# Ledger of designs, part 3: VHH binders against q9usu1r752to985

Target 1, 234 residues: q9usu1r752to985
Amino acid sequence: TPEEFASQMTLLEFDYLKQIPSREWIFRSWVSRDSRSAVRNYINFSNCFTYWIINCILEKKNTKARTAVISFFIQTAYKCLSLQNFSTLMSIVSALNSAPIYRLHAAYKLVKAEDIICLSGLREIVETKKNFSTYRALLRKAELPCVPFLGVILSDLTFIDEGNPDVLDSSPHLLSFNKRHRLADVVADVCRFQSSSYEMQSNTDLQSYILHRCRFVNQDLSYLFDKSLSLEPR

## First folded at step 9 (VHH)

Design u1
Fold by ESMFold2, look of step 10:
Structure u1 (fold): chain B 234 residues (1-234), chain A 123 residues (1-123)
Amino acid sequence: as target 1 above (234 residues)
Amino acid sequence: EVQLLESGGGLVQPGGSLRLSCAASGFTFSNYAMSWVRQAPGKGPEWVSGISSSGGRTYYADSVKGRFTISRDNSKNTLYLQMNSLRAEDTAVYYCARDRYDFWSGQTEFDHRGQGTLVTVSS
C-alpha cells in the first residue's frame, strides 16, 4: 500500500539521516566522490531509489499498468508529505518529472483527476524557483519528527563555505563571525531533526526489499529515455 | 565493492595506436553508462568519451573525435577505448568511470575508482 510504503521509506531515510556524524557538516565529507561518508551513502541510496521508481514504471509494458504505478507513487508522495518526509517526496517527484516519465502522456491521461491534482500540488512544493522558497517555508513550519531534503542543506553549507576571501573589508572579524554563526545555525537545525523519532513499526521485509531492488536497476537516463520512446512513441 | 581496473597503457610514438581496457566488477555493468576521463601532468581531469549502458550511443570530446573509439562488451563486463593517430597532447593517465547522474545536484559525476593506466606519446 502507498501508506505502508511511505511509512517504511520514512523510517529508512530517517535512519540514514540519524547516522550522519556532526563532523561531516564541518568538513563537508561528501564533496569527494570517492568518499565513504554517511552523507555520500545517503545520496547514493536516494539516487538509486529515484532510478528504481523510473524503472518500475518503464518495465510495465501495458499503459494501464504504468498508470497504476504512477498513481501508486503519487499517493505515496502525498503520504510522505503528511509524514513530513520531504526527502522521499523530492525523490518521487524527481522521478515523475524526469524526461523518461514526464513524457508518458498516454499513461498520465488515464490517471484519476484527484491524483493529478495531488501531483500538481506536490510539484509546486518541490519547485526550485527562488532557492526552493516554497519548500523552505514548509520546512520552517514543520513539527518534529521530520525528514528534511538534505540537498538544500548541503547546498547551504557549500554556499557558506565558499565565501569571498579576496574581498577587502574594514571588518574582517565580522565576516568570520557571520560565517561561523551561519554554519552553527545550519548544524543546529540538522541536529534538531536527528534528535527526534518516528513511532511507526518497522517492516524489515519491505525495507530489505526496497534496499535490495534499488541496486539492480538501470541508471542510464539516456537508455531509459529511449525505452520510454519505444513504449509511447511521440 | 565496485572495482574498475584499467589496462593497456604504455609508451607509443606519435601517430601510433593503443587500445585501453577496463575490467568492471562489484556492480551490474550493463546498468550504467560509462566514460573515459584522463589527467595529464599538472592538469585537471578531462572527460574524453562516453558510451550508453547498452552501447547504442557514443560521445566524444572534440579533441579526440575521429581518432578515438569507445566500445563495451556487457557479456565480459569490459569497457574499451581504441586510440588512433595519437599525439603528444594525449599523454595522460586514463581512468574508466561510471556515469552517475545525481538528482540532488542535477549534475553527472564521473565515478572513477581505479589507479588508471598511463599512456605516454613520445618518440
Scores: ipSAE 0.639, ipTM 0.833, lowest interface PAE 1.1, mean pLDDT 87
Fold by OpenDDE, look of step 9:
Structure u1 (fold): chain B 234 residues (1-234), chain A 123 residues (1-123)
Amino acid sequence: as target 1 above (234 residues)
Amino acid sequence: EVQLLESGGGLVQPGGSLRLSCAASGFTFSNYAMSWVRQAPGKGPEWVSGISSSGGRTYYADSVKGRFTISRDNSKNTLYLQMNSLRAEDTAVYYCARDRYDFWSGQTEFDHRGQGTLVTVSS
């Protein structure tokens, strides 16, 4: 069910979140693409999962079957929202907004009206307009436990790092305390999210299945787009 | 572990030809688009050519269009770059790179690349 799937994805992604040590945010280990980076591992999983969704839709041989999968993930994304799992929500909506999937007009026509309305709302949440203003507003109101979308956190860290010198321009021998405090604030927020736990029962078989399937999906959007064209020609 | 190993580089005269190879391992090669990128001394990395996972689509930088040909053999997990009519400005370390669109950043990235192979074009 969408609810069970959302629950297991939430637990799975929360585990990824909890595995990120504070030092990794300070040293920005993901920038060097260090294979030991927990952040990098999370990014890789998230992308693989997004591609898995795209592949799951495109591997179906008829419009009705594609519609069913699309509907499943719309409902799943909605359940993720209720669990305050914004990471999985972002991945699902990203898949549905991707060029190969977004263009499947025939499939979307068969989606129930209530699901279409739901999808519209979900799309608004993940919009990048005004620097993810809707998402940020929801996150500010979120109670623990919560799985934030780390993409925004990484963006914020990049902004802090690039927008501020490590030392004071007027006194190069002095460290920028402002920059350090801003970084520390972001780290503190992440630590807060890591301090909680979800109460749902873990299904390790389903989680392992998802992890395994994600490893073997096609991750070429050009190929996936061509496949989409073959399924629903222009 | 993902591994990309380039070969085929060397010294060649202007107007000459080289064929680069990249041996891939540690992942399903046929599931990923691949690219060649190069870096000349004192310059930043430059994208050279790309190929879709199936090989059905190929792309080239304007600087190499008509001279270079990218291809792949998925049965051998190998990427190729045929370089003809080489010029001095083609001198660089050539890297094989795995392409992926990153949904977090909203851009295409090279999440893995090899150690590179040096191509020197000189008279």
Scores: ipSAE 0.912, ipTM 0.956, lowest interface PAE 0.4, mean pLDDT 94

## First folded at step 10 (VHH)

Design t3
Fold by OpenDDE, fold request of step 12:
Structure t3 (fold): chain B 234 residues (1-234), chain A 123 residues (1-123)
Amino acid sequence: as target 1 above (234 residues)
Amino acid sequence: QVQLVESGGGMVQPGGSLRLSCAASGFTFSNYAMSWVRRAPGKGPEWVSGISSSGGRTYYADSVKGRFTISRDNAKNTLYLQMNSLKPEDTALYYCARDRYDFWSGQTEFDYWGQGTQVTVSS
């Protein structure tokens, strides 16, 4: 069910979040693309999952079957929202907004009206306009436990790092404490999320299944787009 | 573990040819688009060419279009770059890179790189 799937994805992604050590934020290991980076591992999983969704839809043999999968993930995304799992929500909506899937008009026409309305609301939440203003507002109101979308956090860290000098302009030998303080505030927020826990029961079989399937999916959007064209020509 | 190993580089005179190879391992090669990127001395990385996962689509930078040909053999997990009519400006360290659209950043990235193979074009 969408509810069970959302629950297991929440637990799975929360584990990825919790495995990120504080030192990684300090050293920004993801920037150097260190193979040992927990952040990079999380990014890789999330992307694989998004691609898996795309592949799941495109692998179906007819429009009705594709519609069923789309509907399943819309409902799953909605359940993720209720669990304050914004990471999985972002991944699902990203898949549905991707060029290969977004263009499947025949499939979307068969989606129930209530799911279409739901999807519209979810799309609004994850919009990048005004620097993710809707998402940020929801996150500020979120109670623990919560799985934030780390993409925004990483963007904020990058912005602070690139937009501010490491040292004071007037005194090159002095560190910019303002910059460090800003970085520390963002990291503190992440640590707060990591300190919480979900009470849902873990289904290791389903989680393992998802992890396994993600490893073998095509991750070429150009290829997937061509496949989409073959299923629903222009 | 993902691994990309380039080979085939060397020194050649202007107008000469080289064929680069990249051996891929540790992932399903046929599921990823691949690219060649080069770095000339004192310059930043420059994208050279790309190929889709199936090999059905190829892309080239304007600087190499008509001279370079990218190809792949998915059965051998190998990426190739045939370089003809080489110029001194082509002198660089050439990298094989795995392409991926990153949904977090909303951009295409090269998530894995090889160590590179040196190409030197000199008279």
Scores: ipSAE 0.915, ipTM 0.958, lowest interface PAE 0.4, mean pLDDT 94
Fold by ESMFold2, fold request of step 12:
Structure t3 (fold): chain B 234 residues (1-234), chain A 123 residues (1-123)
Amino acid sequence: as target 1 above (234 residues)
Amino acid sequence: QVQLVESGGGMVQPGGSLRLSCAASGFTFSNYAMSWVRRAPGKGPEWVSGISSSGGRTYYADSVKGRFTISRDNAKNTLYLQMNSLKPEDTALYYCARDRYDFWSGQTEFDYWGQGTQVTVSS
């Protein structure tokens, strides 16, 4: 079910989040390609999962079957929102917004109206407009436990490290002081999310299935787009 | 566990030819797009050529188009670059890289690289 899938993805994502040691935020360990990084492992899992969704849809032989998978993931993303699992929500919407999937107009025409309305609302949450303003507002209202989308956090850390356009250029010392304080604030927020717990019961069989399956799918977006064209020609 | 090992580099005169190979292991090779990237002395990385996971699409930087041919053999887990009409400007360390569009960054990333194989075009 969407509900059970969303619950188990939330537990998986939360485990990845909790495993990230604080030193990675300070030293930005994910930037070095020759470093073993918990952040890199999490990014890799999240991308594999997103590609898995795309592959699940495109492997179906007919339009009704593809529609059923799309509907399943819309409902899963909606449940993720209620669990405050923004990371899985982002992955699902990214997959559904990807060029191979977004263009499946025949499949989308068969999706129930209530699910289409739901998807429209989910898409507004993930919009990058005004630096993820809708997502950030929703995250500020969220209570613990919560799985934030780390992509926004990593972007914030990179922006702070490379400079801050909201500060004056006239004082290098002021820029350095502001940088250190902004970094500390971001790290404190991440630690807050890491310190809570979800109470759902784990289903180790489903979690193992997801972890295994997501690694063995095609991860070439160009190939997947060509497959999409063969299923629903222009 | 992911491993990419380049070979086939060497010295060659201008106008000559060379064929690079990249042996891949530790992942399902046929599920990934692949690229060749080069780093000339004192310069940053330059993308040279790319190939889709099936081999059905190939891409080339303007500087090598018509002279280089990328190919892959998914049964042998091997990526190739045939380099013809070599110029001194092609002198570089050539890397085999695994491509993936990264949904977090919104751009194509090279998430694994080989050690590189040196190509020197002179004399």
Scores: ipSAE 0.744, ipTM 0.873, lowest interface PAE 0.8, mean pLDDT 88
Fold by OpenDDE, last read:
Structure t3 (fold): chain B 234 residues (1-234), chain A 123 residues (1-123)
Amino acid sequence: as target 1 above (234 residues)
Amino acid sequence: QVQLVESGGGMVQPGGSLRLSCAASGFTFSNYAMSWVRRAPGKGPEWVSGISSSGGRTYYADSVKGRFTISRDNAKNTLYLQMNSLKPEDTALYYCARDRYDFWSGQTEFDYWGQGTQVTVSS
């Protein structure tokens, strides 16, 4: 069910979140594309998951079957929202917004009206307009436990790092404590998210299944787009 | 573990030809678009050519269009770059790289690189 799937994805992604050590935030290990980076591992999984969704839809043999999968993930995304799992929500909506999937008009026409309305709301939440203003507002109101979308956090860290010198311009021998405090604040938020736990029961079989399926998916949007064209020509 | 190993580089005269190869392992090669990127001394990396996962689509930088041909053999997990009519300006370390659109950043990235193979074009 969408509810069960959302629950297990939440637990799975929360584990990825918890595996990120504090030192990685300090040293920004993901920037150098360190294969040992927990953040990088999380990014890789998330992308694989997004591609998996795209593949799941495109591998279906007919429009009705594609519609069913789309509906499933819309409902799953909605459940993720209720669990304050914004990471999985973002991944699902990203898949549905991707060029290969977004263009499947025939499939979307068969989606129930209530799911279309739901999807519209979900799309609004993950919009990048005004630097993810809607998402950020929801995150600020979120209570623990919560799985934030780390893409925004990483963007913020990059912005702080690149937008501020490590030392004072007028005194190169002095460290910029302002920059350090700003970075620390973002890291503190992440640590706060890591400090809680979800109460749902873990289904390791389902989680393992998801991980396994995500590992062997096509990750070429051009290819996937061409596949989409073959399913629903222009 | 993802590995990319380039070969086929060398020294040639202007107008000469080389064929580069990239052996891929540690992942499903046919599931990823691949690219060649080069770095000349004192310069930043320059994208040279790209190919879709199936090989159905190929792309080239303007600087090499008409001279270079990218191809792949998914059965052999190998990427190729045929370089013809080489110029001194083509002198660089050539890397093969795995392409991926990153949904977190909203852009295409090269998430893995080889160690590179040296191409030197000189009279």
Scores: ipSAE 0.915, ipTM 0.958, lowest interface PAE 0.4, mean pLDDT 94
Fold by ESMFold2, fold request of step 12:
Structure t3 (fold): chain B 234 residues (1-234), chain A 123 residues (1-123)
Amino acid sequence: as target 1 above (234 residues)
Amino acid sequence: QVQLVESGGGMVQPGGSLRLSCAASGFTFSNYAMSWVRRAPGKGPEWVSGISSSGGRTYYADSVKGRFTISRDNAKNTLYLQMNSLKPEDTALYYCARDRYDFWSGQTEFDYWGQGTQVTVSS
């Protein structure tokens, strides 16, 4: 069910979030291929999951079957919103907004009006306009527990690093006071999200199924677009 | 666990040919687009060529178009680059890279690289 899927994805993503040690934010460990990074593992899982959604839809050979999968994920994303799981929400909407899926007009025509209205609201949340202003406003009002979308946090960290001088006050090892202050704010926010717990009960079978299946799907967006064209020609 | 191992580099005279290979392991090779990227001495990385997961689409940087041919054998988990009419400016360390559009960054990223194979074009 959408509800159980959303609950288990929330627990899964929360476990990824909790495993990230604070040093990764300071040293930006995900940038280097020379070291292992919990952030990079999480990014990889999230991308695999997004591609898995796209593949789930495109593997269905008739329009009604594709519509059913689209509807399932709309309902899952809506439940993710109620659980304050913005990470899974972003992944689902990204998949549904991807070029291979967005163009499936025949399948979308069969989606119930209620679900289409729901999807339209979810799309507003993920819009990048004014630096994710809608998402950021919603996140500021969110209570714990919450799974934020880390992509915005990583983008903020990159901006902090690029927006400050490479050489600080003639001292090669000193971080600027501005960098330290802004890093501390980001770390504090992450620690706040990491410090709580969701009360849902774990379903190990479903979590293992998701983790395993995500790794074995096509992750070439141009190929997936071509597959989309074969399923719903222009 | 993902491993990309390039081979087939060497020294060749201008106008010569080389064929590079990249052996892939630790992932389902046929699920990913692949690229060749090169790094000339004192320069940053330069994308050379790319190929879709099925092999049905190929792409080339303008500097190599018409001279280089990318291909893949999904049954052997191997990526190839046939380099013809080589020029001294093609001298570089050539890397095999795995492509993926990253939904977090909104850009195509090279998430895994090989160690590279040296190509030297000189007399």
Scores: ipSAE 0.761, ipTM 0.876, lowest interface PAE 0.7, mean pLDDT 88
Fold by ESMFold2, fold request of step 12:
Structure t3 (fold): chain B 234 residues (1-234), chain A 123 residues (1-123)
Amino acid sequence: as target 1 above (234 residues)
Amino acid sequence: QVQLVESGGGMVQPGGSLRLSCAASGFTFSNYAMSWVRRAPGKGPEWVSGISSSGGRTYYADSVKGRFTISRDNAKNTLYLQMNSLKPEDTALYYCARDRYDFWSGQTEFDYWGQGTQVTVSS
């Protein structure tokens, strides 16, 4: 069911989040390709999951079957929102907004009106407009437990390190203090999310299934677009 | 364990030809787009060519269009680069790379690189 799937994805993503040691925020370990990074492992899982959604939809041979899978993931994303799992929410909406899936107009025509309205609301949350302003407002109101979308946090850390004023334009002592203070604030926020627990019961069989299946699907967006075109020709 | 092993490099004269190969193992080769990337001495990486997971789409940097041809044999888990009309500026260490569009960054990223095969074009 959407409810059980959303619950288990939330537990799985929360495990990835909790496993990230504090040193990775300080040293930005995900930037170096050659270092082992819990952040890079999480990014890889998240991408594999997004591709898995795309493949699940495109493997169905008829329009009604594709519609059923799309509806399932809309309902799953809605449940993720209620669980404050913004990471899985982002992955599902990204998959549904991807070129291979967004163009499936025949399948989308068969989706119930309420699910389409729901999807429209979910799309507004993940919109990148004004630096994710809608998402950031929701995150600010969120209570614990919560799984934030780390992509925004990683962008913030990069901006603090690279986007702050040049030392030639400002006092080196004041720049260093301001940079350290901003970094500490972002790290404190992410540590706050890591310090809580979800109360749902774990289904390790389903979690293991998701982890294994995600890495065995096609991960070439251009190929998946071509497959989409064969399923719903122009 | 993902492994990419390039071969087929060597010394050739300007105008010559070489065929590079990349043997892939440890993953489902046919599920991934692949690229060739090169690094000239003292330079950073330069993308050369890319191919879709099925081989149905190919892409080339402007500097190599019409001279290089990328191909793949999914039954043999092998990526190829046919390099014709070679120039001294093509001298570089050539890497086979696995690529994937990254939904977090919004860009194509190279997950794994081989160790490279040296191509030297000189008289």
Scores: ipSAE 0.722, ipTM 0.851, lowest interface PAE 0.8, mean pLDDT 87

